# VH-VL binders against Large ribosomal subunit protein uL10m (mRpL10), part 288

Target 1, 224 residues: Large ribosomal subunit protein uL10m (mRpL10), of Drosophila melanogaster (Fruit fly) (q9vpl3)
Amino acid sequence: RGKINIQRPKAPHYERARVVAVTQPKYPELPKAKSCFKTRAERTQQQQENPYNEIIAREVRNWLDHSRLVAFFHLSSITADDIFRVRVQLHKQNLHLKSYGSKIIEQAVKNTRYEAIVPLFHSNHCIVFSPDPEKTAALLRIVRRVPQMVLLGGIVEETMLSRNQLVAYAQMPGLHAVQAQLVQTLSQAPGHLIQQLQAHQNSFVQVLDVHAKNQMNEETPKST
Below, E stands for the ipSAE of ESMFold2; O stands for the ipSAE of OpenDDE; V2 stands for 0.75 times the mean of E and O plus 0.25 times the DockQ between their complexes.

## First folded at step 17 (VH-VL)

Design la5 (from ha31 with light chain T94A; framework fv_anetumab; at its last look DockQ between E and O 0.04; V2 from the best seeds 0.00; counts 0 for: pae E 12.8 > 2, placed apart)
Fold by ESMFold2, look of step 17:
Structure la5 (fold): chain C 224 residues (1-224), chain A 119 residues (1-119), chain B 111 residues (1-111)
Amino acid sequence: as target 1 above (224 residues)
Amino acid sequence: QVELVQSGAEVKKPGESLKISCKGSGYSFTDYWIGWVRQAPGKGLEWMGFIYPGDSDTRYSPSFQGQVTISADKSISTAYLQWSSLKASDTAMYYCARSFLYWGDFDYWGQGTLVTVSS
Amino acid sequence: DIALTQPASVSGSPGQSITISCTGTSSDIGGYNYVHWYQQHPGKAPKLMIYDVSNRPSGVSNRFSGSKSGNTASLTISGLQAEDEADYYCSSYASYSDPFVFGGGTKLTVL
């Protein structure tokens, strides 16, 4: 049966209901015509019965516990050479690109405040970890050249941030100034993304409470 | 408030050099791509190329590769479009615009610089 | 070379709804949701009206909406007003070498 590729998993079967439940379509997903050589039952059984899922889940937990910056991306179709080039560029900035199966993410965040992030990993994805939250700007500069990596949001200093909040964080000086500004001035949080996160993420309620109410239902302007 | 201010109109002869500018203010200049877009008289928009001022990564449309030079000076938040030898066919309006993403939308535009090249 | 096809002109009366089409290929409009629409009045710089297929920037009227189906994106203007008379351009991501492919533009005339 073999080992399933954990760093770059493919969706086992892509159905219409799954697309509308996990992501609102903004970018094209992998082609539906792609044939599957393993059944859904076989993939599920392999993942559930593999004792190395616990070892790999421990790696994910360790990254989450020791990373002050975590960024989540939807990953569109990308060649191995292109993703390797991106990983090298990120690594030069102490940014660590990883990809894990949704089952492994479930094990890693079970009984933690991050349990609600699991729905983000039902489609093709990647995660960037770093001990250095000030590398958020470098992360965004690198991925701006990579249309296949779509930023969904992240975690900075144990605070869950939407895409727009993470972008705003990256544009501010030092940790002290960013922390003050995020608490006081982010009133334009993208309501739809936050609503999706709240609906699937019991553990994130505490993060939203510290960001104040006026951040829940607003979106930042793009034009004057 | 985000603003892109371009240099003034230019009237030139064929064979002359020219460098026009685009100064960004009200945002982190090094975190956005600056693109150059050409509009010939009575015609549509053409993307020429853009630069990421943070590291000077510069990309050109295949149609304009080797015909112009795009550069930036991040210390004064200014991007440039430059010709070494103008042709009459370079007569057009030239816009700068910014984009957060390599594939993204141009959300703020400069006022345009009209370049006229005639003998 | 990748080009997006728009009608050269479109007209409508005040209060009507009109739709401007933008047709590409499966490698651009059909393959990505990076379709944007710009409005340009005579002598003015373009203004972003719709980004990523259907999103409106702050300050853009909800009379403007966007959609796509297959390889064709559409800009719809409802409740047409005199100030809507302008040129409209679509753009899309197509490739690493041509990340900003524009359509030829559509002149909207309000009769």
Scores: ipSAE 0.006, ipTM 0.459, lowest interface PAE 12.8, mean pLDDT 75
Fold by OpenDDE, look of step 17:
Structure la5 (fold): chain C 224 residues (1-224), chain A 119 residues (1-119), chain B 111 residues (1-111)
Amino acid sequence: as target 1 above (224 residues)
Amino acid sequence: QVELVQSGAEVKKPGESLKISCKGSGYSFTDYWIGWVRQAPGKGLEWMGFIYPGDSDTRYSPSFQGQVTISADKSISTAYLQWSSLKASDTAMYYCARSFLYWGDFDYWGQGTLVTVSS
Amino acid sequence: DIALTQPASVSGSPGQSITISCTGTSSDIGGYNYVHWYQQHPGKAPKLMIYDVSNRPSGVSNRFSGSKSGNTASLTISGLQAEDEADYYCSSYASYSDPFVFGGGTKLTVL
């Protein structure tokens, strides 16, 4: 009984080979789940049709409308844990860290005064919101120690500021401090004016007194 | 000038309760973390925990969790460290220190409070 | 307990440069740039000398410098002076749940 060479099976008779070839089940190539290779464009299109995006866009608009301080950051190789850590610290200062997709931002700011921010959102970004513009210094102090957060710019009191302008703004004495200084200066101004006016009057009175004394001395008859 | 002033030295017996204090001045007390650091005699520094007086958020080291209570009274710019029942092993110098960041450095320190627990 | 490793003692002569090492793990020193150095004289509170690996607070001498490589941070003191004799502690951020870990401390003796 010839040892069936399992390693090199003899080619089947040509008729059998034909039958085997024809009877090989053609398994339909499972449609390569195009879903895994959805191009960034297809993913972006699917995101546009999501009614949820409108809700989020509305949220973003609400944040923008109620914030007096808005700062935009690029995120570079930051972990979820790092973001959370920073978020907690920012929250301590009433600074709210949010992240939104670029499309959502575009939808949110379309036909608004904030449309100019759209170009900032081409990569991984986050936004910090605050109702208090005085927290700009605190924000910068925090994020300076987070190298993964790169400041791009912001909005303060409805004015768009560059990175450098935000830094400069943070270094300025608070509006209240400046106002207080102004009030102090203004309050001192009338005092100074009054002093100057009084000085002139006093000098005039002194001159008159001297004149009066001199006249009295001249009228004192030399009692011979 | 930023200052942290701690309460005076304490001598206690085992089982007694104790509360020591750290008063901050010269800065916004509610905007900084106040941490407590233990240093046993001849030993190194050990972080115990810290509190954010602005919202009373308190965090403890795992080693000190449940062993002490950290609190703060923002109205008087004072942080506290307290024990319900002291042990001899609690004998140490205790420092309070300020940190702006959760992950930050302690930039200002109190002068320390020596706690001695002896039978 | 996450502990940072420091040499127990380091010595140097006046005018020399000395380096104190602080070794941690990839989850603390290796993971973050939040390494700090403190100086403590006998019977005194610690003083911050370096923060975030290499930054000097105001009032700290430029003789003190910090660096990091891998999981090891280093404090370098140049131009060693008698007043530099003290204990030095490193600290690092480790995790959200344990934000502060200290090294064992290094006693610096000026010979």
Scores: ipSAE 0.820, ipTM 0.916, lowest interface PAE 0.7, mean pLDDT 87
ESMFold2 (binder alone), look of step 17: mean pLDDT 93; pTM 0.943

Design la6 (from ha31 with light chain Y96W; framework fv_anetumab; at its last look DockQ between E and O 0.43; V2 from the best seeds 0.69)
Fold by OpenDDE, look of step 17:
Structure la6 (fold): chain C 224 residues (1-224), chain A 119 residues (1-119), chain B 111 residues (1-111)
Amino acid sequence: as target 1 above (224 residues)
Amino acid sequence: QVELVQSGAEVKKPGESLKISCKGSGYSFTDYWIGWVRQAPGKGLEWMGFIYPGDSDTRYSPSFQGQVTISADKSISTAYLQWSSLKASDTAMYYCARSFLYWGDFDYWGQGTLVTVSS
Amino acid sequence: DIALTQPASVSGSPGQSITISCTGTSSDIGGYNYVHWYQQHPGKAPKLMIYDVSNRPSGVSNRFSGSKSGNTASLTISGLQAEDEADYYCSSYTSWSDPFVFGGGTKLTVL
């Protein structure tokens, strides 16, 4: 009884081979493992769809919406230690230093009033947020001492400002100071008006008195 | 005008406790660091530490860590330097000074408090 | 202890320019541009003369200037006057844990 060579099975009869060929389950070609080389576009798209990025983008939006002062900086060769040092100092002034990826910023500001800031984020950058626009001077004072932080511009009270405009803003007396000055000026105005009115009246009375005195002197008959 | 006014000269014995003060005026007291600097007679300046009154963040020089306590009362714009037990080697002029930055310059100084510790 | 090195004394005649050096390390003067200079007259508190290597506070004479090269900062006083006679101290930021170090001081004598 010939040992069935299981290693080289005899080719089945033609008819059987045909049946076997037709009954061979066409296993769906395993989807070619999409080469891990997701095109830059696919990677970018997947990065956009990353739930994490969405969360961060929301955070950025939240910061933008609740901040009355936003300043944008370019970072030039700054160390982590330097950033930390500056962050702590800014925080003490209620200034919050954040760094986000350009893509996250783009996602965050897409279709918003802040879309114009996207071109500022092509390089290493950071953002400083504050609810207090009066801290602009403090911010500039701090960052002037950090050469690695270059001011690009900012948003103050929903207005986009250039670097120069932001610097000018910081030099202005605080709104409260200006208001106080205005109130003071306004409070003095009635007093000044009253004084002017009274001055005219007093002058008139004085003139009348002088006139009356002169008339009295003229009516005094020289008693020869 | 910005001014730092320190408490008067102190004469103490070794082992006694001491607390000296520095009162700031003419600026937002909570927005600046207040540092203490020691100057022994005929010697140079030594930074001891500083405090941020806004949040009471206090930092000490390693040389003075545990030797002194720096504190502040923001309600009265006053910073303090205190010793639990004075030594003769604590005899020095002590200056308070303000700095806007953690790494910054001391732009205004108090007049100094002379502390003399003698047996 | 990290100490900045200053000459003990320098002297000059009225009208001359003098320079006081402050030498540190790469972890302080060489690492940062946060070098400051203080003037102290006898019995008085120190006065800030230069901050961040080369900046003058308001009210400080333009005769005072600062510079830095490598690990050495320099204070230059031009047109030396009798009133400039004082002790001068440099300081530098070093680290987060120890932010301030002073030099040993330099006594300037105007001859």
Scores: ipSAE 0.849, ipTM 0.934, lowest interface PAE 0.6, mean pLDDT 87
Fold by ESMFold2, look of step 17:
Structure la6 (fold): chain C 224 residues (1-224), chain A 119 residues (1-119), chain B 111 residues (1-111)
Amino acid sequence: as target 1 above (224 residues)
Amino acid sequence: QVELVQSGAEVKKPGESLKISCKGSGYSFTDYWIGWVRQAPGKGLEWMGFIYPGDSDTRYSPSFQGQVTISADKSISTAYLQWSSLKASDTAMYYCARSFLYWGDFDYWGQGTLVTVSS
Amino acid sequence: DIALTQPASVSGSPGQSITISCTGTSSDIGGYNYVHWYQQHPGKAPKLMIYDVSNRPSGVSNRFSGSKSGNTASLTISGLQAEDEADYYCSSYTSWSDPFVFGGGTKLTVL
């Protein structure tokens, strides 16, 4: 296949027409035969015509509440087929690619600590959610090979991180290694435990804080 | 150390079945696609298909769809390539290789399994 | 659907630079930056030399470089050495339903 000819509209597929019909508002208008991967403009328009805006905002709140990793991307122009393959690959790593209109995001985060993210959604964007913050390295490894997605920053364990801070977080030893070291410490002695817990906690926090200040390497880290 | 170890060379007759294996070690087997690549004697490389052992998502080249079966047993970190009825034209070297991404590169390769099909 | 065209052979003397071309379409090399290059010595499995047009894996000499222009990707080997004598294959992603294709291969001879 070559470059898509913009002078020839894509014919709707039966399956795509069926999906669009199901997702259309309850108003008396006939269903539009559109792609399963609705454009950003169509999603925004449907949300504005449909009383579903609050249900979508609740979806965003649910993702934010249950995700220990949230990453924000600027999204350059990308075909529906290309965003689909990226979504599939991300999903295999428990990484969930979503996009929402700025009004929906504003409604979802109003009077929360996350109100600062709203300006990120005034341009083309997407968000990746995951309950697994250790998947940050996998996320970055995938998206480095997707030039249409440009990392802006993220949230890890309720802490806002810049692009470089998120990259630095991904380079840290896995949470499994830190957790395993803690379990080993608990097996030694009760009195020694308090000192070791404080030392491990402080070491992790210090490494994260120092690396965030240094704006470190942008390469995809490999597991070691 | 990442390693892909394939089963040994096979000599078969047309019409026989065959299942060859590719065992991965030194990495998270379920997080990488395993691809199968054919190289006929004196010829180039041909991609046959991918499997993602983590969820058994399996994709075939149109040239090989219905000709072979690709499978994996993640409990022993092993992928398989299988024929129900071999043809003389199946004589080739068969490689397995891994890729992190569906659209990515094959960064590690098995040593190859030579399959010879002759009467 | 998609075929990648490589010259059947190229040759060069030690110390020279040579370039191997890989020509596809706007649906693969022209539309994506997912072009990879593999080196294969006789009797050995292929080895990844370049990924995503121009990136070198760790352990690959900086004598190997990659580029693309339009629908044609290029592998350049500078400072040619006897050990570089091998077959070279390009590959590219094409689409979700038919994702992957190799070029026909190029035999590099070091004179």
Scores: ipSAE 0.701, ipTM 0.858, lowest interface PAE 1.1, mean pLDDT 80
ESMFold2 (binder alone), look of step 17: mean pLDDT 92; pTM 0.937

Design la7 (from la6 with light chain T94A; framework fv_anetumab; at its last look DockQ between E and O 0.40; V2 from the best seeds 0.00; counts 0 for: pae E 8.5 > 2)
Fold by OpenDDE, look of step 17:
Structure la7 (fold): chain C 224 residues (1-224), chain A 119 residues (1-119), chain B 111 residues (1-111)
Amino acid sequence: as target 1 above (224 residues)
Amino acid sequence: QVELVQSGAEVKKPGESLKISCKGSGYSFTDYWIGWVRQAPGKGLEWMGFIYPGDSDTRYSPSFQGQVTISADKSISTAYLQWSSLKASDTAMYYCARSFLYWGDFDYWGQGTLVTVSS
Amino acid sequence: DIALTQPASVSGSPGQSITISCTGTSSDIGGYNYVHWYQQHPGKAPKLMIYDVSNRPSGVSNRFSGSKSGNTASLTISGLQAEDEADYYCSSYASWSDPFVFGGGTKLTVL
């Protein structure tokens, strides 16, 4: 009885081979890991779905929502040391310098009132946040001394301002000062009105007194 | 008007301690650096260090590190420079000055405090 | 110790223009535009005359101007007057650890 060569089994009869071929479970080709052929678009989309990016985007949103002063800057050939130096100085004034990727910004402001700022972030940029709009002057004072930081614009009290408008805003007396001035002006207004009213009355009385005195003098018959 | 007023002239002996003061007025004291500058008789200006009164961040020149202590009391808008043990070589005019920026200019100066250390 | 180099003395006649130089290194004057100039009269505190290379504080005469080339900053005083006789010091930012470095000072004499 010939030793069945288990190592090289004889090809089955053609009929059996056919049955075996038909009964062979077609294992679905493991989907070629779509991961290698993900289009740049899909990769970009997946990168957008990075949980980390979402967290950062949320952070950006939080900063925007809680800041009364936001300023946008272009960075031109600035070193890490320069950024650090400026950051520290800004921090002393309760100004917070942050840098985020353009994609993160886009994600953060998508479908929000801040969507209009997206075009500002096509290059190397940074954002300064502050809860205090009165620090606008301090901010501008600092960044004027840093040529590598170019002011693009900002948001003050939920209003988008151009560079020029932001500069103008910084030159305005603080809201409190204006309010104080207004209160002072308002407090003086009644006094001034009363004074003017009284002045006219007093003048009238004086004129009447003079007239009365003149009449009395005319009625004194020259007793010849 | 912005003004820095320093304490009066001091005459001390070697080994004595000294604390001189600089009082700021006419501005937000906590928003500016206050620096100390030494000028020995007939010599140039030497930066010693400065302090940010808002958070008491203090920086020293390497040459003066450990030799002096700079402090501030923001409640009275006053900065201090102190020695634990004076040397004859400490004889100099000391100026306080303010700077808005860490790397900036000293835009206002005190009148100076003359410290004389002699045996 | 980083020291800025100034001439010990300069002199000029009234109405002339004089220049005081301040020479540093690539790590201070050459590295930054944070050069400042101070005027000091005898027995008085220094006064800021120029900040950030070429800017004048309010109240400073337009006769004072500043410039920088390479590692050398310059203070120019035009139309020299007797009142300009003083010591002049340059300063520069150098590093985070040493933000203020002064020059040795220049005595200006008006002849």
Scores: ipSAE 0.846, ipTM 0.932, lowest interface PAE 0.6, mean pLDDT 87
Fold by ESMFold2, look of step 17:
Structure la7 (fold): chain C 224 residues (1-224), chain A 119 residues (1-119), chain B 111 residues (1-111)
Amino acid sequence: as target 1 above (224 residues)
Amino acid sequence: QVELVQSGAEVKKPGESLKISCKGSGYSFTDYWIGWVRQAPGKGLEWMGFIYPGDSDTRYSPSFQGQVTISADKSISTAYLQWSSLKASDTAMYYCARSFLYWGDFDYWGQGTLVTVSS
Amino acid sequence: DIALTQPASVSGSPGQSITISCTGTSSDIGGYNYVHWYQQHPGKAPKLMIYDVSNRPSGVSNRFSGSKSGNTASLTISGLQAEDEADYYCSSYASWSDPFVFGGGTKLTVL
């Protein structure tokens, strides 16, 4: 059976299209020869009515509403094969790795207590969602071996935690027995958590920028 | 305390079937891959395949695909390696080992099960 | 299917440092940082000594260290002791279908 090569999907399951377009143009598709001039009101309505962005924003809201664990990471350059392997391993632990544009995140958290997370998505990022806060230790164990993913902080039971607080949360013995009391204690000052997340992201971006400049300067100096 | 306990040594004839076991304790059995590794007498280690007991996702080395069956019973925290028809070349020590990642290290190993297949 | 190359044997005297090499290709050791080292005493199961090139599990002596350069990974044992006499295997991720590729093993003899 060495000639059988169809037992495993070649593409990740996460990329299956919900709508399959089976028809192909027989001829080159003609330009849409309608007037390219539109009124300001029509352009505004078209942009406001982009249904794909709102569908994705609703997906993010749904994840936030049903996830008792949310973790935010900065994502440096990583191969498609490496990120696929990470996604598969996370999925086996009921941890769901996602990435969304900052505009979509902004739409999703508008008028919620989580509006302050939007700046975390200005650079390369990923988010891990899970309904299982008990999986925090498993999450940290997986990503410890993935240096391209740098933990920024998270949300546990609707309470925002800094990186260090999330790590401490994952290490507590008897997690189920302590979980509700810990969340209540930490919910007093969410503004400090948001500030710490923003500061860590800014610091990390500065470190990456310095390393990128040093790498380019050491390898290939700019001519003229 | 993490422990993997394997079934005892087996002496079999060619053509017979065999199912050996690996029982995990001291950890969440369904959250780790269980891999099977063969070591022929005087030889090195060979990865055969593994299973994720949480959903029974099973992966085989291309060298062993179709030659063995890997399974698990998560209700009793036990993984299995099974042959439908043993060959003399199946004589080896068989280890189970756990890995948190399917590309990761094997951090805990069973004591091994010696399988001897001879006429 | 893909093998990693290790020397068949290495020897050293107590107190010395020795290094065991593990050579692969750009598609395994050279392409990934998922190199692991195992120690196996005669008649016993292997034990994880180093994971992800250079990390030590809890309970492993800091006399064991790992490194990688190009397509070659190295296990270094400092302050060699009699109980270090064993077989040592490296392993590496190579591909989605071959996530665990072992080296042939190295017998370490303590003189």
Scores: ipSAE 0.007, ipTM 0.522, lowest interface PAE 8.5, mean pLDDT 77
ESMFold2 (binder alone), look of step 17: mean pLDDT 91; pTM 0.933

